# Designs tried in a protein design chat: VHH binders against Putative polysaccharide deacetylase (cda1). Part 31

Target 1, 320 residues: Putative polysaccharide deacetylase (cda1), of Schizosaccharomyces pombe (o13842)
Amino acid sequence: MYETRDLTGNAGKPVDTNPWPNNSKIAVSFVVNYEEGGERSLLYEDEGFETFLTEAGLMPFPNRPVRERSIESCFEYGSRCGFWRILNLFKKHKVPFTCWAIGQAVEKNPVVVGAMEEAGCEVGSHSHRWINYEGVPPETEYEHIKKSVQAIQKASPSNSAPRSWYTGRASLNTRKLVCQVYKDLGLPQPFDSDEYNDDYPYWVADPLASKPGAEDDKGLLIVPYTLEVNDMKYAVAPGFCNSDDFYTYARDAFDVLYEEGLEGAPKMMTIGLHCRLTGRPGRFRGLQKLMEHITSKEGVWVATREQIAQAWSAKHPYKA
Below, E stands for the ipSAE of ESMFold2; O stands for the ipSAE of ESMFold2 at other seeds; V2 stands for 0.75 times the mean of E and O plus 0.25 times the DockQ between their complexes.

## First folded at step 18 (VHH; framework vhh_7pa5_2)

Design w6 (from r2 with S108Y; at its last look DockQ between E and O 0.78; V2 from the best seeds 0.00; counts 0 for: pae O 8.7 > 2)
Fold by ESMFold2, look of step 18:
Structure w6 (fold): chain B 320 residues (1-320), chain A 127 residues (1-127)
Amino acid sequence: as target 1 above (320 residues)
Amino acid sequence: QVQLVESGGGMVQPGGSLRLSCAASGFTFSDYAMSWVRRAPGKGPEWVSYISSGGGWTRYADSVKGRFTISRDNAKNTLYLQMNSLKPEDTALYYCARSDFTKYRGTYSFSYHFDYWGQGTQVTVSS
């Protein structure tokens, strides 16, 4: 499956049919990562405390087999305060986001799923733990994928399984494992966001098909994500120093894609958020400014990843 | 009160076939990955095959690949091993084993952590 790379994509050609409703010039996907309770901790029999995307920045020494309560406390801010602050902003503006929810985080605070559904947001899966899956055996990763789907569905008042998928720190087996778990559970194949490489959704061959292009190849839709228009840059270097940095960068990315849409090439854009990062009041101001900017424009479709995937598939179906 | 009961063993000539079954009770069968393990005369346990809790991810030892097929029926709480083209080297006591892969720690661990075993069913391949 990864034996060659697709460096070509559309070769700079706009798609031939605008898939976005109401002749929209851009589709905007806000993503809220809900990770709090899934991160590494000795409480969960992990080898140490969490060191990625924390307020502590780069650690000066190797991780230790201890609990680091200050880091845990910062994550707890995300679930206790930041998530709700962000959710209320989206409710105020009456636009949805897609959440990538960690299964274990949902198990430990299931009320967030119902709150998001009530607000019209999509709850997708971020796998079961917030860890690096590259070194996790495929047998274990399979069971984690399955547990995350079950946890989200159990917490869902509508009993809905996630339709959108993002692992992030994935293995070379992740895509095939995700598709296999969904097939085994009798669920529709999810939309895969474990790519960062385009401003359009695009099709790849179904990883479960006997071979690409075969009769059993139903395709897999990729809905790319971003590490660039993403508040993780508050916690990595070089990155955002303040909320104006986030706002101006995201605004400028939006304006470029919006202008391309006005000129006949309407694309999609993703904005990645984390409850414990943008949920802090000082950072939250940047999101508020961005929401005002985006919602003030004509021809903007703020949508869930499922909605984007469905609109795309209707106009650009897979050809095996 | 986990119970795993193997059946379907017997005597067969080389080139023959057998189908082993394992009836599971006392736990939610569909939540667990399962394996077949065998113990040949005078030898220690040898892992034979693995199947994921949902049934769609399988692994085989090199010595049986292409000849054995693991499967499961989660509605009937039953694990199966279809053994074709049997060889004298396949003579062993065959065990049904349960594993809990969700307890993975760190980056490297044995992926087949078996926590419960049955009594086994004897397979004898001889002319």
Scores: ipSAE 0.578, ipTM 0.840, lowest interface PAE 2.1, mean pLDDT 92
Fold by ESMFold2 at other seeds, look of step 18:
Structure w6 (fold): chain B 320 residues (1-320), chain A 127 residues (1-127)
Amino acid sequence: as target 1 above (320 residues)
Amino acid sequence: QVQLVESGGGMVQPGGSLRLSCAASGFTFSDYAMSWVRRAPGKGPEWVSYISSGGGWTRYADSVKGRFTISRDNAKNTLYLQMNSLKPEDTALYYCARSDFTKYRGTYSFSYHFDYWGQGTQVTVSS
């Protein structure tokens, strides 16, 4: 599948039929990453401690086989405090998010799945561990994918398997392996968010088909994600210095896409959040402001990624 | 108690075919990836093939690619190895092996760890 690149997409043309309900001018997907307990640690027989998207800075060397409690403590804030603060905000505004849930993190704190379902949120999968899957043996990645689906389903009061998928630090094998696991489990193929390259969902050929366009090619829907309208920028450079940076950037991105929708090109927008980052009170103020801005406007559809995928598929079905 | 029982071995001429079976019991077969491993006379164990827990993904040693096909029937708790175009160097005791490929320790490794084995079934390819 990655033998060529699609640099064209829609060539700048808006879609010809608005797929969003109530003639909405924008579909907004809030995403909450639940990663706490899946990160690298000697407790989990990893070779070192976690160094990505942390508060603690780089005082310890990342290649050391030791525990770094300050980093672990920052992650624990996400699961103990940040997750709940964010969830309560969404409950207050009565709008849903999609969660990327790490399977191991769910196993270690399963109550979060029921809390999200009760609030009307979607629980998708972020694979089993929060690690870089490039270079992981394909057999190991397959079993991680399967274990994450099972962990989320087991924790689910409704016994629901995740319908949306995001690995993040994926391998070239990941997309095909995810589809294969879902087929083997007898589950509908998930909506794939391991792309960052469009403001619309779009179809690609089914990775499991004999060939693109063959009779067995049922397509795979891509629902793009974001690394730029994302609170990870509090922890990477160049990034956000304070909550107003996050708020103004996300607001401006929303306003641009909303205005394009008013002019006949209704698109989707994703906003990426991490429990341990935006869950901190000082950063949380930015999310509060953004939520009030978005929910005060007419013609805005705040939806889960599954809802967006379904609305898109109904108006723009796959044509092999 | 985990039990793996191989069958289907025998004598065959070069170019011939055999189908090996492995009956599994004492565990939830569909939860585990499975492998075939062989031991030729005077040699150590050699991994032959792998099949994922759902059956949708397979891997083969270079020495058997294109000639052997691994499959499984999760409803019957049975693992299979279809062996075609057999050669004298395929002569070995063939084992059905269970492994857990979900373990990851932060380094890439293709080497499999097998926690349960059957007694094996003999395959002999000679004129």
Scores: ipSAE 0.013, ipTM 0.428, lowest interface PAE 8.7, mean pLDDT 90
ESMFold2 (binder alone), look of step 18: mean pLDDT 81; pTM 0.811

## First folded at step 19 (VHH; framework vhh_7pa5_2)

Design z1 (from w4 with H113P; at its last look DockQ between E and O 0.68; V2 from the best seeds 0.00; counts 0 for: pae O 2.9 > 2)
Fold by ESMFold2 at other seeds, look of step 19:
Parts: structure tokens; C-alpha cells; sequence
Structure z1 (fold): chain B 320 residues (1-320), chain A 127 residues (1-127)
């Protein structure tokens, strides 16, 4: 499926003048990454400690085969404090988010799944470990995918399996492996967010079909994600210096897409958040300002990725 | 106690077929990937085939591709190997092997981390 690239998409043409409920001019997906407890550590027999998307990520902080408790405590802030601060804000504004939940992180703190479900949020899967899957053998990746689905479902008071999928640091096998695991478990295919290349959902061929366009090709819906309207930029270059940098960038992205919607081309937007980053009080102020901006506007639909996928596919069914 | 018991071996002519079975007990069978491994007389172990814990991802050694089919029935805790178009070089003691592939140990060359296997079942292909 990666033999060619789709550089064309819809060639800049509007896809649908009214794809969202209530004639909404933009669909907004907030995403909360719940990764804490899934990161590399000697505690889990990994080669070293994890610095990515932490205060140490931009610093000369050499990795070594030891436990680094200071960095581990930064992750722990995300699970102990940041997650709850963010969840409470969404409850206050009565809008949902989608969570990318790491299976091992859920196993180590399962209470977060029930808390998110109670608040009306979607719990999707972020695979089992928070690692780079590019070099992981397909045999291991299959079992990680399966274990993450089972961990989330086990922690779910409603016994719900995740309907949305994002690996992030994926392999070329990831998409097919995810679909295969879901088929083997007797679950409907998830909506796939391992793309960053458009402002609306779109279909690709089912990776399990005998060939694209065949009778068995039921399609796979892509719901694109983002690496730029994303608080990861507090910890990577070019980055955000303060919470106003995050707020103004995300606000400007929202305003551009909202204006395009008012002019007849309604689209979707994603905002990526990490518990240990935006959950810090100083950074959290930027999210507060953004939430007030977005919820003050008419014709804005803040929805889970599952809701966006369902609304889109109802109006744009797959055609092989 | 983990137990793996192979059966279905025997004598067969070249071009013939056999179906091996492996009965598993003492663990949650559907949580584990499984493999078939064989040892020809005077040789070391040779990996033959692999199947994921859910059954949907399979791999085969080049020497058996197109002739052997691995499958599993998770409801019956049983692993199978359908062997068709058998050749004299397939003569070996065939083992059912369990692995826990959920462990990640960095980016290294792939190896099959077998933790349990049975006593084996003999397959002999001769005229």
C-alpha cells in the first residue's frame, strides 16, 4: 500500500459544503495522549531512559543504561496531575476529547479509562508501549497491538474496545497489522490516524483485501492527526517558548479553518496534547485560552474522532 | 504447568501429506504465538513456521512455503501443521513451540524466543 504516494488528494477543491452536524463550519478534535508508564525504562528491561517530549528533550542530556528518576517523575506528573487537570477543563466546557492511550500505561493506571468514559470522551489506542515501532519485528508489533486493545477493554467499565487508532512512530507494517488484529479479535476495523496529510477524513483501500477494488475491499477510513498544532512543540524545535505561543498558533490555525468553513469549505482540525506537557500549570493557561476561544464561536463542533469518522462516512461512504 | 503434546507424525511416501497437531494446556493458549520447529537426524533445530496469538499473521521458512500451512483453533487449544507435497528432506522430529513476542528488547536482529516446547512427533518421508 505504500508503493505510491497520493500527492493529489482533492486537488484543493472543497470536498463537501456541509459535512458536519448542525451545519457546523468546523469539526474540532482535541486529542489527549496518555503515555505515562509506557515509555522506555530499565525498569521494563529497555536499553535506557526516555527523554522524548519531556523537559530534557531539547537539552544535551546523554542517554545511559540507567534509570533517570528526574525524567521518570516528569512522566509521573502527567499521570498524577496533568491528566486530571486537562480532563477537568473538558468537563467544565462540556466537550469531549479522544485519548490515544498506551496499553501498558493503562495497565499501570486503569482508573483513567473509566474517568474518560464517564466524561463522554473516546479512548482510542496508542499501541502497547511508547516506543519507535519502525524497527520492532512484525511478530512483536502484532502482539503489542492486541495487548493494547485488551488492556483498554479490560479497564473499560463498559467493556469497550478502542475504535480509533494511532501509533505515531509506526512501521510500514503497522496499518495492516492493526487491521489484522482487529479482524482476529472479531472487532470492526478502527479509524486510522497515522497520517498528517489533510484537513478531512478520507478513504484508502482495505489493507486486508486481496487487492484494491476487489469484492473484499471494505475500505479503511483515515482521520488525519497533527504534529504541528500540538503541544509537543514545547519540547521540540522549532518550539513554543511560552503558553501564548501555543495559544496564538492554535487559535490562528482554528481561525483559518473556521473562515474557510464560513466560505463554503468546512473542514476538521486536530489539536494534540500531552498530559506531562500541557498539564503543567504555566502551559495549561494556553489550553484554557484556546478552549474559551473555540467554544465562544457559533457553528463549531467539538467531537471525538469516532464521531467525526461516523459523520463523515455516513455522507461519504467508501466506493471501491 | 505448561504442556505441549505433538501428534500426527508417521511414515509417508514422497508427495504425500500429513497433518500434525499440538495440544496445549496449562496456560492461556490464545495469548501466545506458536511455532513449529524441526530437527533432522544429525542436524540442529530449524524453524519451520510461525502463527500469531490471534491466528492472522503467519510466516514460513522458504523451504516449506506453499507446501505447509500452519493454523490454530484457540477454542480447542490446538496448533496444526498441514504438510503437503512432502519430500525426503522434510524427514525430522517436529516440535510445537511457544513464544512470548510481547517482550521488546530494542532494535536487534529478529530471533524466535521459544520458552516451551514438547517432545516432538516423528515425520519420515521415504520410499
Amino acid sequence: as target 1 above (320 residues)
Amino acid sequence: QVQLVESGGGMVQPGGSLRLSCAASGFTFSDYAMSWVRRAPGKGPEWVSYISSGGGWTRYADSVKGRFTISRDNAKNTLYLQMNSLKPEDTALYYCARSDFTKYRGTSSFTYPFDYWGQGTQVTVSS
Scores: ipSAE 0.483, ipTM 0.806, lowest interface PAE 2.9, mean pLDDT 92
Fold by ESMFold2, look of step 19:
Structure z1 (fold): chain B 320 residues (1-320), chain A 127 residues (1-127)
Amino acid sequence: as target 1 above (320 residues)
Amino acid sequence: QVQLVESGGGMVQPGGSLRLSCAASGFTFSDYAMSWVRRAPGKGPEWVSYISSGGGWTRYADSVKGRFTISRDNAKNTLYLQMNSLKPEDTALYYCARSDFTKYRGTSSFTYPFDYWGQGTQVTVSS
C-alpha cells in the first residue's frame, strides 16, 4: 500500500447527485476529539511534556524531561468542562457528532463514552495514546490499536466497539495494522478516516487481501477527515485569533459545499473540534454561531461518520 | 504468578519436523505478545519468532523463515512453534517469552522487551 498516489479521484464529476437521505444537499460530520489523558507526560513515562495543540501554541517551549503542569491543566479543562459544554450544545440542537476517543483517555474517564452514546453520538477510536505513531514499531502500534478498541468497548454501556477509525499522526503500517486488529478481534470492517483528500467517501482495496481485486479483497471504506475546517487552527499558524475567525471560515466552507449540493453535486463536510480548544467559552461562541447557521438550513443532514458510511456504501458497494 | 511451560522437544533427524507448545498461566494470555527464543550450546540467546497478542501479526528470524510457523490459541492459553525442515543448526534449548510491547521503542528483535521466560524445551537435530 501507498505504492502510488491517486491524484484523480472522480476528476471533478459528481459521484452521485443524491447520495444522502431525504434528498439532503450536504452531509455534515462534526467530530469531537477526546484526547485528554492520552497526551505525552512524564507521568506516563514519556520523554517530555505535550507541546502539540496546546495553549502555548508554537511558542518555544523547550521540550525537556519534566512535567509541565500548566499544559496538563489545560488538557484537564477539556475533559472536566469543555467536553460537557460541547456535548450539551449538540443535545440542545438534537444532532450527533462522532468522537475520536483516545483509549488511554477513555480508561481515565470512562463516563464520557456512555454520555456520548446516550446522546446518540458515535464513539470512534483515535488509537490508544495521543502521540506520533510514525516510527513506532508495528509490534507496539498493534497493541495500542487493540488496547484502544478494548478500552472503548469496556467503557461502552452497550458494549459497542468503535466502528470508525482515525489515528492522525499515523505510520505507514497503521491502516494494515488497524484492519488486522479488527480481524483478530472478530469485529466488523472498520471505516478509515486517515485521509484528507476528498468531499465524499470512497473505497480502497482491503490491506489484508492477498492482492487488490482478489477474492479475499472485501475493500476498506475511506471517510475523509479534515485538518482545515478544524479548531486546531486556534493552536497552529496560520490560525484563528478569535471565535469569529473559526465561525466565518467554517461557515464559508459549509456555504460553498451547500451551494454545490443545491446545484446537483451534494457532498460531505467534516468539522474537527477539540474539547480543550473550542470548549473554552470564548472559542465556544464560534461553534454556537456555526451550529445555528447550519441547523437553520433546509436539506442538511448532520450525521455520524458511521451513518455517512452506511448511507454511502448502501448506494456504492465495493466491487472487488 | 506468571508461568510459561514449554513442551514438545526431543531428538529428530535432519529434515524432520517437531511442534513445540508453551502453556501459559497466571496472566491474561491474550493481552500479551509472545516470542520463541533459542539458546544453542555455548551461545547466547537468539530470537526466533514473534506473534502479536491477537495472533495476526508475526515475524521470523531470517534463519528460520519459510521453515518455522508461530501460532497461538488464546482460548487454550497456548503458544506453538511448528518446526519443519529441521537442520543440525536448529539444535538448542527453546524458550517461550512474554512481551509487553505497549512501551517498546526499538525495531530490532534483539531489543524485544521480554519480561518472563519459561524453563525451555530441548530440541536436538542429529542422526
Scores: ipSAE 0.704, ipTM 0.890, lowest interface PAE 1.6, mean pLDDT 93
ESMFold2 (binder alone), look of step 19: mean pLDDT 80; pTM 0.800

Design z2 (from w4 with S109D; at its last fold request DockQ between E and O 0.92; V2 from the best seeds 0.78)
Fold by ESMFold2, fold request of step 25:
Structure z2 (fold): chain B 320 residues (1-320), chain A 127 residues (1-127)
Amino acid sequence: as target 1 above (320 residues)
Amino acid sequence: QVQLVESGGGMVQPGGSLRLSCAASGFTFSDYAMSWVRRAPGKGPEWVSYISSGGGWTRYADSVKGRFTISRDNAKNTLYLQMNSLKPEDTALYYCARSDFTKYRGTSDFTYHFDYWGQGTQVTVSS
């Protein structure tokens, strides 16, 4: 896997059949990352503390083998306040999101899974820890993947295992390991979001098949994610200075894709959110404005990633 | 109490086959990665093979790759080692070993490590 790169995709051509319900011109996936409690800490026998995607992330702040309570407190805002503020907005507008839930974060605060299910949201997996998996041994990564699925399923009032997957800081082994864990657990293959390279889902060969195109190749559906229409830009450079920067950027991305849909090229869009970032009141105003904008338009389908994957695959099945 | 009980050892000629079993009890077998480890006469332990807790991810020492197959049946709480094309160098006491690989201490040199072992089953390959 990854021996070659697909630089062509669909070569700029629209898909031949609009899979979105009601002939919608765009499918919109809001994503809420639930990471709080999965980040590096000496509490969890890690080598240091975590600054990524926090108010401290751009500061010259050398990492050391100590606890940094101020930064941990910033994460805790996400689980204590930001998650609930965001969830309530989606309930008010009666539209769902997909959550990337870190397994360890769920273990330490399982109530969030039931709250999301009750609101009609999808709970996907973000693996077990919020760390860089590039250098993690495959033996450990396997067990983390499995543990995250089990943690989410255990916390689920409906006993549901996650159908959508995103690691983020993945290894070259991650995709195959995820598929292997799901197979070993007797679960349907997940929809994989560890790509950033298109505005609609697409198929790749099943990593577990004997070879690409073989009769045992059932395919793997990729549902791309985003690192740019993403509130992480409040905490990285170049970034958002205020909530209007986030709103304007996300609105403009939406408008471009919506207009392309009106011209006969309906696509999907993802908007990435983090509880500890957009959950802050000043940043939250940008999400409120974006929600009003998107929900005021005709022909917009706000859906979970599972719903998008299912609608897509029904009209564009895998051809081994 | 964690218990690991190996069986299936014996005497075989070079080129022969044996199938080892390890019966597990006292813990949730499907939550743990498992390994076979062997100890040749006068030598220290040598890791032979690994299998993930779900059964689908495996690794083998170079000395046995292509000849040995590790497997598990989580419904029966049993670990297996199918040994084919046996050589005199495979003569050893074979142990079933349990690991917890979910603990993470940062990216470092990975080493197969074990928290519980069985009593072992003897495999002797000689003409």
Scores: ipSAE 0.728, ipTM 0.899, lowest interface PAE 1.4, mean pLDDT 93
Fold by ESMFold2 at other seeds, fold request of step 25:
Structure z2 (fold): chain B 320 residues (1-320), chain A 127 residues (1-127)
Amino acid sequence: as target 1 above (320 residues)
Amino acid sequence: QVQLVESGGGMVQPGGSLRLSCAASGFTFSDYAMSWVRRAPGKGPEWVSYISSGGGWTRYADSVKGRFTISRDNAKNTLYLQMNSLKPEDTALYYCARSDFTKYRGTSDFTYHFDYWGQGTQVTVSS
């Protein structure tokens, strides 16, 4: 896997069949990352404190083997306040999101899974810890993937296992490991979002098949994610200075894709959110504005990633 | 109380086959990765093979790759090692070993490590 790159995609040609219900001109996936309790800490026997996507930005000195209570406190705002503020907005507008839930974060605060299910949201998996998996041995990554699925399913009032997957800081083994864990657990293959390279779902060969195109190749559906229409840009450079920066960028991305849909090329769009970032009141205003903009338009389908995957694959079945 | 009990060892001629079993009790077997480890006469332990807690991810030492197959039956709490094309060098006491690989340590290199071992079953390959 990854020996070659697909630089071509659909070569700029629109997809011939609109898979979105009611002839929608765009499918919109809001994603809420629930990471609080999965981040690095000496409390969890990690090497130091968390330094990625925090209010502190780039520290002027290297990470050290200490607790950084201020950073931990900012994460706690996400689980205590930001998550609920965001969830209530989606309930008000009667539209769902997909959650990337960290397994350890769910174990430490399982009530969020039931709250999301009650609101009609999808709870996907973000693996077990919020760490960079590139250097994590495959033996450990396997067990993390499995623990995250089990933690989410255990917390789920409906006993639902996650159908959508995103690791983020993945290893070259991640995709195959995820598929193997789901197979071992007797679960349907998840929809994989560890790609950023298109505005619609697409198929790749099943990583577990004997070879690409073989009779055992069931395919794997990719539902791309985004790192640019994403509130992580409040915490990285170049980034958003205020909520209007986030709103304007996301609105413009939506308007471009919506207009392309009106012209016969309907696509999907993802908007990435973090409880501890957009959950802050000043940043939250940008999400409120975006929600009003998107929900005021005709021909917009705000859906979970599972719903998008199912609608797409019904019109575009895998052909090995 | 964690208990691992190996069986299926014996004497076999070079080129022969054996299947080892390990009965596990006292813990949730399906939550743990498992390994086979062997100790040849006068030598320290040598890791032989690994299987993930769900059964679908496996690894083998170079010395046994292509000849040995690790498997598990989580419904029966049993680990297996199918050993084919046995060589005199495979003569050893074979242990069933349990691992918890869920801990991320950050600054440590990975090595196969084990928290519980069985008593072992003897495999002797001799003409």
Scores: ipSAE 0.737, ipTM 0.901, lowest interface PAE 1.4, mean pLDDT 93
ESMFold2, look of step 19: ipSAE 0.715; ipTM 0.895
ESMFold2 (binder alone), look of step 19: mean pLDDT 81; pTM 0.815
ESMFold2 at other seeds, look of step 19: ipSAE 0.667; ipTM 0.880
ESMFold2, look of step 20: ipSAE 0.696; ipTM 0.889
ESMFold2 (binder alone), look of step 20: mean pLDDT 81; pTM 0.819
ESMFold2 at other seeds, look of step 20: ipSAE 0.680; ipTM 0.880
ESMFold2, look of step 23: ipSAE 0.679; ipTM 0.881
ESMFold2 (binder alone), look of step 23: mean pLDDT 81; pTM 0.813
ESMFold2 at other seeds, look of step 23: ipSAE 0.012; ipTM 0.479
ESMFold2, fold request of step 25: ipSAE 0.709, 0.722; ipTM 0.894, 0.897
ESMFold2 (binder alone), fold request of step 25: mean pLDDT 80, 81, 81; pTM 0.811, 0.814, 0.814
ESMFold2 at other seeds, fold request of step 25: ipSAE 0.234, 0.716; ipTM 0.690, 0.898

Design z3 (from w4 with D100E; at its last look DockQ between E and O 0.81; V2 from the best seeds 0.00; counts 0 for: pae O 4.8 > 2)
Fold by ESMFold2, look of step 19:
Structure z3 (fold): chain B 320 residues (1-320), chain A 127 residues (1-127)
Amino acid sequence: as target 1 above (320 residues)
Amino acid sequence: QVQLVESGGGMVQPGGSLRLSCAASGFTFSDYAMSWVRRAPGKGPEWVSYISSGGGWTRYADSVKGRFTISRDNAKNTLYLQMNSLKPEDTALYYCARSEFTKYRGTSSFTYHFDYWGQGTQVTVSS
């Protein structure tokens, strides 16, 4: 349980050793959320249709126990078209992303895992369903976590289990449950992205250790994510009206962090994407512009979250 | 055909110990969470303990915490219950039960649901 908060972090001090390869001034993590097929639907015995991060915006009617095919159809655009449009852009520029893949979405369209691996991208886990896990019993969340890992590994041509983890709408039990599932499966502990609070990775105590600082405390690496440099803002207020809003905001965030790197504080940046949102042609233009901007700069390392975690850990190991 | 077969029951004095086993067949054991449930004479079923499909997450009824330990060996398709410091009120028919937790039904109240049960093994704690 989260009984205390860390409001201090590094207290504004830059790290003493640049962890990024080739003396890079910034590490950039693009994240593609693959959620299509995991969202709420009566088809999956849920209580209603999906209402989060949809094209519907403000609904004039309350959610009801019916299927809403228009919303389902918009999600299907993500898996049928948007995912592939985004993947092809990254292949063209020869840079990777990390995917947060929903286990059920993978079960219903497993070919996406192989396509991402072939392109050099990392496939992490987004748990099994795309739902709010606060209030889900720990018993159920455990089995969801395990099932998502197995679904991704089964779909993987290299039989790879996800090394990176993000739940998003997590419970207070999520972090410990994830670590327990990985231990039970005999897998290395994952890198946890269920934080939004820093421009650097950082260590916390291993949730499975007998106590913090004990000999069995191997640490857990946090690789923060973002809710603001994120195309979800096309679907929430106040948000992006057009693709130039997304591009300009993300560019400015990149430029600030890049400039800080030039001044001796090289950091990481995450850009969050959703297949059904940025995959739409009008929105996609913003991602194209951003990709051109980022790839035009020297000293930029576009990497998977696993690569970032490994580079960080090599220079800044856990000291329990 | 799903089959759950309990063993290890018997008669024991108060304060004694027993180890129950449950042999599972006809399904992929490691995909399922498991529970022990008991039924005392003249009483309804009482959930005793739960273990996750991977073995690392467990729960116990308040009446048995600190005295009973649930475990599983997924390589041998076997569920166990170590019962220590037994009391006369632990006298019951003990069942091995399989459950499914991967279904999510929104905001529904959580309850333990069991789709298959064994025949049970009798535990009698008496002087």
Scores: ipSAE 0.583, ipTM 0.842, lowest interface PAE 2.2, mean pLDDT 92
Fold by ESMFold2 at other seeds, look of step 19:
Structure z3 (fold): chain B 320 residues (1-320), chain A 127 residues (1-127)
Amino acid sequence: as target 1 above (320 residues)
Amino acid sequence: QVQLVESGGGMVQPGGSLRLSCAASGFTFSDYAMSWVRRAPGKGPEWVSYISSGGGWTRYADSVKGRFTISRDNAKNTLYLQMNSLKPEDTALYYCARSEFTKYRGTSSFTYHFDYWGQGTQVTVSS
């Protein structure tokens, strides 16, 4: 796979005039990344401390063989405070999110899975560690993928395996390895979010099929994610300086897609959140404003990625 | 205690087949990747094949590709090696070995670590 690129998609043509329940004009997926405890640290035998999406910004001389407790402490804020602050907001508004949970982070704080399930949220997998999987041997990545599924399922009061998948810093092998692990566990393929390239789900061939279109090709549904309507921009340049920047950008993205839906082309939107970033009180105000804006509109479906995948698949089944 | 017990070795003529088994106990077998390693007379250990903990990812040394098939039955805690088209150079003591996960340390350099080994089963391929 990846020998060619699909630069065409639907070439700007409308895909479906009514893909979502209740004639909704937009499907909104809030995503909460739960990463705290999976990040790089000498404590976990990594070669250095975490430098990505931290309060410290870009640091000179990353990868030094020391612990940086200030960075670790900021991650701990995410798991101790930020996660709960965000969860409580969603409970108050009675709308769900999808979590991408790092398996090791779940092992070190399993109560978050039950809390999310009780609130009606979906718990998907973010693999086992929060690291760059480029250059990780396929054998190692396979075992990480499997351990993340098992960790989440073990922590789940309903014994549920994650149905949605996002790696982020993936290798070229990741998609095939994920499908292989799910097959080996006797599970249907997950909904894959390791794409950023469209405003609606779409099918690709099953990476495990003998060839595209064969009888063993059960398809793989892509549910795209975002790196731009994403609070990671508080920590990367050019980015958001304050919560108003996040709010206005996300609001404007929502309004554009909502208007397109009113004009006969309903789509989906994703909003990416991190416990340690938007969970900070000053940034949290932006999420509060965005939630109020979105929930004030008619014809808006705030849904989990599994719900979006199921609604789409019902109207657009894979044709091998 | 971790125990790995190989069986199924024996004498066979060139072109023949054997199926090795490795019974595992004392640990959660399905949590570990496994390998076969062989030691020919007068030589050091040679890695032969690898299988992931779930069974869906396998690798083979070039010398055995297309002739050997590694498999596992996690319900029976058993690792297998199907050896077809055997050659005299396959003569060796065959061990099953437990692989730990290869830990990524932020470099491109990884090594498998085999922390437990069986006693081995002899495979002899002669005239």
Scores: ipSAE 0.301, ipTM 0.713, lowest interface PAE 4.8, mean pLDDT 91
ESMFold2 (binder alone), look of step 19: mean pLDDT 80; pTM 0.805

